# Designs tried in a protein design chat: miniprotein binders against b5y8h6. Part 5

Target 1, 289 residues: b5y8h6
Amino acid sequence: MQKVIVVTGLSGAGKSTVSKALEDLGYVVVDNVPVDLLHNLLELYEAKNQEQLVAVVVDSRSLRHQGEVSKFVADLKDLKNRMPLDVIFLEASTDTLLSRFNLTRHLHPLVHATGSRIALIEAIEREKELMSELRDVSDVVLDTTGMKERDLVYQVENFIGKDRGPEFYLISFSYQRGLPTNADMIYDARVFQNPYYVDELRTLTGLDDSVAEYVRADHNYGRFLDLWVELAERSYNEHIKMGKPYLVIGVGCTGGQHRSVLVVRDLSDQLTKNGHKVITWHRELGSVN

## First folded at step 23 (miniprotein)

Design u2
Fold by ESMFold2, fold request of step 26:
Structure u2 (fold): chain B 289 residues (1-289), chain A 100 residues (1-100)
Amino acid sequence: as target 1 above (289 residues)
Amino acid sequence: SPEDLRKLLEYARRLVRMAEKAEKQARELEKKGDVQDAAESYYYAFFRYLWAIWELRQALELETDPERKEKIRKEIREYLRKAYELEEEMEELEKELQKK
């Protein structure tokens, strides 16, 4: 069975946007599912079509009291032991939720009358307290405060791909052309001896063994490479905790042909040996990629 | 296996659709003058094309028929062309962001 996605969270936090994003990814999204029916619904999909991508959006009216929330948490733990299942929890600041309810004029499930701003604030805060147990067991918490719909869609897509996709993108570049866009980290390979000033190496690249031999012979190379691998893995682990399933690392040298290319090559080899999924992009080498 | 090959090709095409959607969003944002948001959507599209190519290269390793292999290679070349194009767009937008 494909991994099931359960969408839950604070009223008004963006469940409809997440539903649309999942539909665009090919999920059959079952909306407004009462907590009590979750187990039966998922068993039906498991029995009849194990290749179907299924997402369930839980009916907020089923989660009005602590007993209901605690039962839902227990049900989720039980279901996770029997099938692959991830929980997405949506939240936002009280001010953001207030603004969304005022603009849409939807009734908050914990308030009995619309129009009382104080009652709405209290309902939102009570829902946050009520839902804290569920938030704590969710696989990802998406804070939609100030977030555009596009950004939420990208975060959903990142989360769905987290277990399949690349963990590292390694980009070699030329400082003369400028830093690669959206790199999380930049490593400067100009500290190593420069093959450009060796006539027979000048027109080659860091993919050529003679260039690799020359650069690796630099007394700093082995130690810096080891430290760089360790830093990459530690940084990646922190990105995972923040909900970003990959790390983008730029490695630069002056021309982008020799030292940066070799470093990307050696980093990719070592990270792959360590079990990571790695993509490389040699920005200055054109059709080599 | 044939099933593994089918799954790789299907997933690669899903990634391309994500990339194409993000590319369209980026071009719309650029026309509106939302340079920072446009750049972010171009970055997203770029990395999705790279991921799609990575999936297709795995499919190429499993495929044995020369004609079907060439079909996959043509797809990879097309998506590489898209990645190079997006990289140029990102560079142009970064120049604009530095001036502002």
Scores: ipSAE 0.739, ipTM 0.913, lowest interface PAE 1.0, mean pLDDT 87
Fold by OpenDDE base, look of step 23:
Structure u2 (fold): chain B 289 residues (1-289), chain A 100 residues (1-100)
Amino acid sequence: as target 1 above (289 residues)
Amino acid sequence: SPEDLRKLLEYARRLVRMAEKAEKQARELEKKGDVQDAAESYYYAFFRYLWAIWELRQALELETDPERKEKIRKEIREYLRKAYELEEEMEELEKELQKK
């Protein structure tokens, strides 16, 4: 994770939200730094405390002309060679930006007069053009079109912040008690042989070795587990593209104590072995592993 | 390393603060009748507590002092309880959303 972050992008794209999220992650955030001082500021922070997380927010107020943007890009390239630095570029569709400006009644930095809708569109397009070079050299481009503030915060926390958050949240549950509301995907563990009908296993849970042995003996168990792992990983990759940096998977069985619990454990183990950060929650047991 | 351990503990504490803030927001939204937004805030809080627990478990693996280990275990138990409480709140809100 990069110790220094530069946040830039289009006006109205969500820089303030990102700034706040970085503060919550422990970054010292400096807003609206003049481009000519950026290099000196970042060097100063590096010299004082190499462990300090620093974020700098730069917007079009500081980058008014193409020459300033080009200089800034050159400075960023130089800084990247000297310190661990990531550049985040925020953007959104013209329609989204128009809507946001209309709602907030904020003037666009490039609009000098109480601008007509046309003037605002022109300003947005001009800013896009102006910032295009900066976008091209950015390490991360975040399209905030259609995103709620919380979604943007999640992205910052999990991908840009100090440490990547969990990639998978696996929740075991009982179908009798209803589906987890927050699940993106549901796996049905009822397809495996039911330990409930075995007297010695009925009072146990999927955390117990004897239950695990019994359910794993199902001829379909290994194949389904493999397919579920693959599906989870592929789905996660697509969710990232959609702006959600984590996947919530519900695994259900009838009682939520045996099969679902076991599958969550085994999925977690395999995904962890594959290098993923996984959190498990057993809804019916009230336990986190 | 001791430094790694410290970082894990500090990060866990930050996550908890985020969770607490989200929980407070959820309660306020609920009072206003914004059930969907409240649910989302509860979800956020829930996941932050789970994340904090995960970080604390990593810290527990690095900690060698028995007294400090016990302190970490106590914190984990507390946050597990919080997660459980939040789950119950989420379930209640879900029921309300389904009736709408």
Scores: ipSAE 0.560, ipTM 0.849, lowest interface PAE 0.9, mean pLDDT 87
Fold by ESMFold2, last read:
Structure u2 (fold): chain B 289 residues (1-289), chain A 100 residues (1-100)
Amino acid sequence: as target 1 above (289 residues)
Amino acid sequence: SPEDLRKLLEYARRLVRMAEKAEKQARELEKKGDVQDAAESYYYAFFRYLWAIWELRQALELETDPERKEKIRKEIREYLRKAYELEEEMEELEKELQKK
């Protein structure tokens, strides 16, 4: 059975945007599901089509008291033991939620007064307290404070791909052309001996064995490579804890043809041997990618 | 297995749809003058194309039919061209961000 997504969280935190993002990814999204019906609904989809991507958006009106929240938490734990299931919890700052409620306010036929901002603040804070147990057991907490719809969609897509996608993107680049602004970390390969000043190597790249032999002969090369592999893995593990599913490392040298290319090649080989999913991009080498 | 090959191809197609959507958003943001947001969407599209190529290369390793292998290679070449195009767009936007 494909992994089921359960969407929950604070009122006004962005459930509709997440629903649309999941639909665009091919999920059948069942909206406003009362918590009491969750088990029956998921059993139906399990029996009907095990390849179907299913997402369920839980009706927050079913979660008005701590007892209901605690039962839902217990139900989720039981369901996770029987099927692959992830819980997405949506939240935002009180100020953000106030702004969203104000912007989406519609005139209701039964509204006889303008209402109170203080009462809305208290309701939001009460909901945060009530939902804290559910938040604590969720597989991801998406804080939508200050987030445009586009940003939330990207976060959902990143979460859905977290177990399948690449863990490292390694980009070789030329300092003369400038740093890639999309990199999380930059490794400077200019510390190694420069093949450019060897006539026979100048027109070659870091993909050529002659260049590789020359650069690897630098007495610092092996040590730096080992340290860079260790730093990459350590940095990745810490970034995963912060909800960033991949790490982008730029490796630079002056021309982007020799040293940076070799380092990306060797770094990729070692990270792959260590079990990581790695993508390489040689920014200055066109058709070779 | 044939099922693994099918899943790789299907997932690559999904990634391309994500990339195309993000590219369209980036172009609309660029037209409006939202240069920083446009750059973010271009970077997102770029990495989705690279991921799609990565999936397709795995599919190429599993495929045995020469005709179908060539179709996969053509797709990889097409998405590589897209990735290079997006790099050019990102570089143009970097020049605009430096003026700001």
Scores: ipSAE 0.701, ipTM 0.890, lowest interface PAE 1.1, mean pLDDT 86
Fold by OpenDDE base, fold request of step 26:
Structure u2 (fold): chain B 289 residues (1-289), chain A 100 residues (1-100)
Amino acid sequence: as target 1 above (289 residues)
Amino acid sequence: SPEDLRKLLEYARRLVRMAEKAEKQARELEKKGDVQDAAESYYYAFFRYLWAIWELRQALELETDPERKEKIRKEIREYLRKAYELEEEMEELEKELQKK
């Protein structure tokens, strides 16, 4: 059964981005729904077209005082009993919100005039307090501090999707052809013995068993793989905290055909065994696995 | 199962639609001179294509009909091409960003 999504949270926290992401997922998004109409609107949508994905955005523009928030929370609880409903609460640090408001020059809903920096801080803090009860009952709280728009979109997609997105993108590449532009980190596979100097292996790739056996015979190979897996997993965990739900690792060798390919394969295998969803791209071979 | 195959294909199609939309947005942003946002949109599209390809490869493993397999392979090739094109675009934009 398709879930109704309620998007709420702090002003400037990224509700517009989430709304757009939901639209891209096929949701009809109704922005700034009056609290009094929310129940009727949701019932109407349920009655007319259960197949229609519906999302509503409710924020401090509609929730102006604690009484309205409390009522809304009560209404949400009631609605959850009647239909599949998830509440997404967006927040960010005060400093982040200040920065965003300064950049966009949008007026905070709780600020009556283009006020001082102090007035904006006060408004942000007031909104946090106002929305605290709603935050407490939210199904998902997304801290968008330091999060790029694309990362927020990804989080929303993962939340709505049945399956989590890829946790790792592993890209084998040639240093001669340049680094992947979107890599979070680079592993240098050139530290291992080079199969290129073996005539029988030169024309093969890291996907071939003979190449694999040769490179794996390197006394450092196993240790480096272990370290790289550990580093990848630890880095991933930290990236999640920063709002990026995936890690991009480039693995390079000179030609991008042998050592880098093998390492990506072996890293992928181990990370997959560890329960991660891993996508591999062998840039120089033209293959995605 | 046939149902699993269908789900994989549907999901891949969704990912492609997302990628195409992001690519379109990136081009528009680029025209406006918003290089950073354009790059981010290209990155998004790029990874969506890779993800779509991954899903299609899973589908290919389940598909038994040769004609359908070939269709999937054709799609994979197309999206691979797109991924490579996007990588080039991203590289160009990053070079521009580094100059600022």
Scores: ipSAE 0.526, ipTM 0.846, lowest interface PAE 0.9, mean pLDDT 87

Design u2
Fold by OpenDDE base, last read:
Order: C-alpha cells, then structure tokens, then sequence
Structure u2 (fold): chain B 289 residues (1-289), chain A 100 residues (1-100)
C-alpha cells in the first residue's frame, strides 16, 4: 500500500514547496482540507484506488484553535491504524519565518492586519503553541531553517522514496580540464605515484586491476583513503544538519583517468560498505557507477 | 526480480522527469537574470540525471532481455550526455556569479 502523506507545520516553513515536490512525485495534493472531512476524504481515496498517491496539506488556515488541532491529532491516530500514513511537520526558526514573511509579503494566517514586526512574532509563537500537539505526533519534523527550496525538495523526495537518496556523489576529474563546479570538497589524488609513467598502465584506467594494484602500492594510499572516508562521513554529517542531505566530492588527478578514478572507486566501495548510498561519476571516462 | 526491475525503471523515469523539469526551470531563471537560482536548478538536474543513470545501471543488471538491455543502455548514454551538457552550463553560470 502506498503511504498517504499529511503535510503540516508552521506558516512560512515551506509547505507550498513540499506540496509541489509531492505533486512532482505523482501525489494528488489536496490543500487546506477541513479537519472534519479529512477522515472521509482519505477513506474515499482508499476506496477508489489504493494505488493513488494522496497527500493532504493541513495548517493553521484550517486549524484555528486547539480543539481543531486535538481533533485532527485524534483523527490522524485513527487513520494510522487503518492505512499507511506519514505526517510531515515543517518548522523553522522565528527569525527565518520573519525573514520569509518579509520577503513574500504574505500575511500570516494568525495576523488580522498587516501588523508590526511584533505582531508577526506573536503570531508565529502562537502558531508554534497551537501546532505543538501535532508536532509531537508527527513522523518527521523538518526544520527548514537555512534550507534552500531545492534542499527541502530533496528531503521530501528522500522521505517519500522507498530508497534513500544518494548521500555521496563522487566525481573523478582532471585538473587539466578544471574542477567540478558543484563539488563541496576536492581530494587531490596526485599525491600518489603516477601510473602514467608506466607504459603498461598508461593506456589503462583506474578501473583496471593493474592500475589499481600499482596505485594502491603507494605507501600513503591506504592512509589517505582512510582519512578521506572519515572526512567524507564527518562532512556529510555536518551537511545534513545544515539541510543538505548529500555531499559532492571531487577527486582529481592530472589526466583524470587513473588515480582519481581509482580513488573514487575505493572511496565508493568503503562508503557503501559503511552503509551509504554512493553515486560515482568518472567525468573524463564518461561513466557513472 | 521482475517487479524489482520494474520499480527501478519507474524510479529512473521519475528522476529523469524531475531533471527535465529542473532544467527547464533553470533556463527560465537564466532568462530572468536569476543566475544563482538557475545554477541551483541546473545542479539539481545534473544530480538527478546521475541518479537516474545509477538506477538504470541497477536495472541493467537485472534485465535479461537483450533488446531491453540495449534500450536501457541507450537511455544511460542519453542521460550521460545531458549531465555533460549541464556541467558546461553550470560552469558558465559560475563564471558569471564570480564576476558579480
């Protein structure tokens, strides 16, 4: 059974972005559903086509008082017993929300007039209180503070997707041809012995065992690889905290065919072994593994 | 296994649609002069293509029909081409961003 998704959270936290992302994933998104109709709506969708992806957006536009929130929470609990249902709660810092409202010039649902900064702050805090019970029962709480829209989309996709999105993109490249433009980090594989000067290896690539054996024989190879894995994982953990659930690592050598390719392979193998989803691209070889 | 293969292919197709949409958005943003947002959209598209290729490679490992395999290979080649094109576009935009 496909999961029904309930999107909720604070005004300005990015519900519209999430809704759009879900639509792009093939969800039928119903926005601003009255609490009293939620159960009936979901049952109707289940009865018609259990394979239809359905998402419902519910926020302070329809949840105006604590009684409605409590009812909604009760309904969600009941529905979870009947169907696969996930609740996504979106939030952000007060400062972030203030900034977003200032930029969009949208009126906060709990503000009656284009009020002062103070009025907006009060509305945000009131909404946090109002939605607190719902937050507590949510399956996922997404703090969108500092997130770009694309990052939020990525988070949603990862959540909805049965499979986690790639955590690492490893790109082998040639320094002669330039750095990858979107790399978060660059590892220099030129520190290892160069197989280019070995006639038998020159025409091969880092995908070949003979090249691999030669470069791995470098006394620093294992140590650097270990350090790079550790650095990658640590960096990933920090990036995910910042709302970017993936890390792009460029690995460079002179020609981009031997050492960089090998390092990307070995990094990928180790990171995969560690439980990460890794995509590799050998830019100069034209291959994705 | 057949069901797994189907799922992989469907997922890859979804990723491609996402990439294409992002690419279109990037072009529109670029026309508007929103270079930063355009670059971000291109980046998104780029990684979606790479991801799609990865999924297709997994599918290729499960596919036993030669004709279907060739179709998958053709798609992989197409999306690789797209990835390279997007990289070039991203490079151009990055240069513009550095000048401002």
Amino acid sequence: as target 1 above (289 residues)
Amino acid sequence: SPEDLRKLLEYARRLVRMAEKAEKQARELEKKGDVQDAAESYYYAFFRYLWAIWELRQALELETDPERKEKIRKEIREYLRKAYELEEEMEELEKELQKK
Scores: ipSAE 0.512, ipTM 0.840, lowest interface PAE 1.0, mean pLDDT 88
Fold by OpenDDE base, last read:
Structure u2 (fold): chain B 289 residues (1-289), chain A 100 residues (1-100)
Amino acid sequence: as target 1 above (289 residues)
Amino acid sequence: SPEDLRKLLEYARRLVRMAEKAEKQARELEKKGDVQDAAESYYYAFFRYLWAIWELRQALELETDPERKEKIRKEIREYLRKAYELEEEMEELEKELQKK
């Protein structure tokens, strides 16, 4: 059973970044859920699909008074007894929050007027006090002081673990038709013997066994495949640290029909065998596997 | 199991909703001249459609009813079309970004 994630904390502490990160991990994120509906919403998601990744964002926009916070804390405790639930609390130093609000020119939820710097400080301190009880019961407290967005994403990824969205998108393509614009890395499958010059194979694709046998017979095929798998896995591990929880690999050949298709299939098979979630798209064939 | 099939279909639908939302956001950002953010939103939508298609293909393997299979195939074709459309839009935006 997947854990439901509750994202909360101080205004300006990075909840939007965390929300986006969770979406990139395959979570359905519901922002600013009314406290009264939280229980029903969570139960609904649990009842429909226990495998569905669900996150909710709750903050001072919904929790305006200490009584509401206390009720919310009580509700969270109850929910934890019924379902796997983790609470992430985001915070930052007052100076950091001030800086962020000044930069974004957003109004603090607890500030009623375009107030002085003093009013903003008071609002921040009030919010800290208001959220203190919730902080105390949180499973993870993330201090985002001095943290870059990418670092925060990485922390979220580490907390959630690897049970997330696809780790790899493999796209076969034709160099004649252009590179995929969203690829992080390109593998050139033209290094292998070309089946196009074999009459029996020309009209087939890399999905056909005869084409596969021909290309795999290349003395370099196995070696390159192994290297590409290793490179993919290593690159993925670094990308996640940079705040991108997936890797897009384009595999190209001249026509995008034979060698590129085969390599994508074989890469996918090996990466899947290694425990990765892989999505493939054969751009020139019009298929996703 | 029928339950597994249901879960796959529901998850695919959620992914599509996410993609549609992102696509809408991308268009709005594009109108505002936020080309970079628009591109990111298009990328997001694109990969959500691919993910949805992947889930639907898994569902198709479990589905035994011919009519339901055809419905799933139709959805796959639709989302594939969307993915190709988004790729074209992304290419156009990338060209604009390279000119700045």
Scores: ipSAE 0.551, ipTM 0.855, lowest interface PAE 0.9, mean pLDDT 87
Fold by OpenDDE base, fold request of step 26:
Structure u2 (fold): chain B 289 residues (1-289), chain A 100 residues (1-100)
Amino acid sequence: as target 1 above (289 residues)
Amino acid sequence: SPEDLRKLLEYARRLVRMAEKAEKQARELEKKGDVQDAAESYYYAFFRYLWAIWELRQALELETDPERKEKIRKEIREYLRKAYELEEEMEELEKELQKK
């Protein structure tokens, strides 16, 4: 039986992004469901097909006062006893929400008129208070402060998806052709002995055993690899805390054919052995592994 | 198992749909002058294509039918091409963002 998802939270916190992400995952998303009809709606979907992915968005547009929030919380508790149901609560800092409202020029649901900055702040704080009880019973609270839309989507996918998304994207590249776009970290593989000066290896790639053997024979190779693995894992853990559940690492060498390719392979192997899901892209070779 | 293969292919297709949707969104954002958001959407699409390719490669390892293998290979090539195109677009947008 698929879980029903209830999306709720603060205005401007990213509910629309989450809704879209759920739709892309195959969910039927019903936006702004009246609280009184939520139970009936969920029952109807359950009756039709328990395998249907259903999500509902409920927010301060329908929850106007504390009594309605309390009722909704009670209803959610009842529903959880009857069906698999997860509640996702989205929030962000007041400053972040202010910024988002200023950019989108949307009216806050608790602001009746084109309010002053002060009125908007008050509305945001009031909404936080209003939704606090709902936050407390939520299964997942996502703080979207400083989070990019793509990161939020990724969080949703990881939460809902049966399979965890990739934790690492490793990209081999040539410094001559430029850095990978939006890499979080860059490792310089040029620190190792260069196989390009070996005639037998020049036309080969880091995918070839002979090249691998040559570069791995570098006295620094093992140590650097270990350090890079450790750095990758530590960085990943910090990125998760920041709301980005993946790390993009570029590994560069001069031509992007030998040393960078090998390092990406070996990093991938070690990270995979450590239990991580790793995707590799050899940009200059035109291959994804 | 055949079921595992099916799941991989279905997942890859889903990833591609997500990528295509994001790419479309990126183009629309770009037309509106929302360069930052466009870049983010392109970035999203890019990694979805890479992920799809990764899944398809796993499927390719399980597939035994030559015709189906070739179909998968063709898809991989297509999505790889898309990834390269998106990287170029992202690079251009980043240059525009740096000028502002």
Scores: ipSAE 0.542, ipTM 0.855, lowest interface PAE 0.9, mean pLDDT 88
Fold by ESMFold2, look of step 23:
Structure u2 (fold): chain B 289 residues (1-289), chain A 100 residues (1-100)
Amino acid sequence: as target 1 above (289 residues)
Amino acid sequence: SPEDLRKLLEYARRLVRMAEKAEKQARELEKKGDVQDAAESYYYAFFRYLWAIWELRQALELETDPERKEKIRKEIREYLRKAYELEEEMEELEKELQKK
């Protein structure tokens, strides 16, 4: 069936925003679920509708003691063996959480969990310590400190799409028009021989075989292409570590018609052969995209 | 397969809904003068339209009925048009960011 999403994390860290984002994506979101009911609830939804998108938001009030957290971690490991399931853990700085609790006026769960009256700051720090085991086994940790609601929504949507979406966006562009503002990296294709100075090629593009033949004949072309493929893959792996599931590469030449278009074409072919999901966009070619 | 085709079309619709929501947010932010936030939302919408087109092109390869193929091609053309519009808007906002 469809991958189940379990939302957990520090009290006040943004679970409601994540819940709304998942609802907008078509998930049935079951909120305030005590950890002891998780198995039964998921079994019920599995029996009802195998194509239903289900997300569960765990009730932080059921995670007040280390024993409860450790059991939840064990339950998650067991559930992952039986169904596709990802865990989203939300956190934020103590200062951010303080502000959010003062604004919402909700009781922090650990005020009662300590058996004594403690300051809100101490309750937040105790929860961070208590939840550290759960944080360590979560599939993604989203730090909501200083994050706009919109940014959190985008990050949830990116996470949900991580196993399906493109890994590379390759954009060809003209230096005369300017760099694409959305690129993570820029490759400069002006290093290759310029088809513009060959009359028969001037009005063609890097999609035409005669332009491709001319540019590929540059003695540096094959080596640069190989190195650029390697750099793209290494850079992508680092972006994954940083929580961004794709890499945007701009490839430029002066007019954006010949060399950059061909390089994007050849990069796309090689990355696809290597097993990557690649999208191309030829900014200067308009309707040819 | 028929199930694969259905999944591609369904997912493309989800991506378009994300793109449309982000586009609406960007226009609202632009009206308020929040140019940097508007640009970020336009970029998000742009990439979601490109992803939707990518899913639809895969659906086009699986579809065999000429009428349904043409319907998919019409959708691709519509989303290409959206991507071009968003690209122009991003360039306009970039000029405004550089003045500020």
Scores: ipSAE 0.735, ipTM 0.911, lowest interface PAE 1.0, mean pLDDT 87

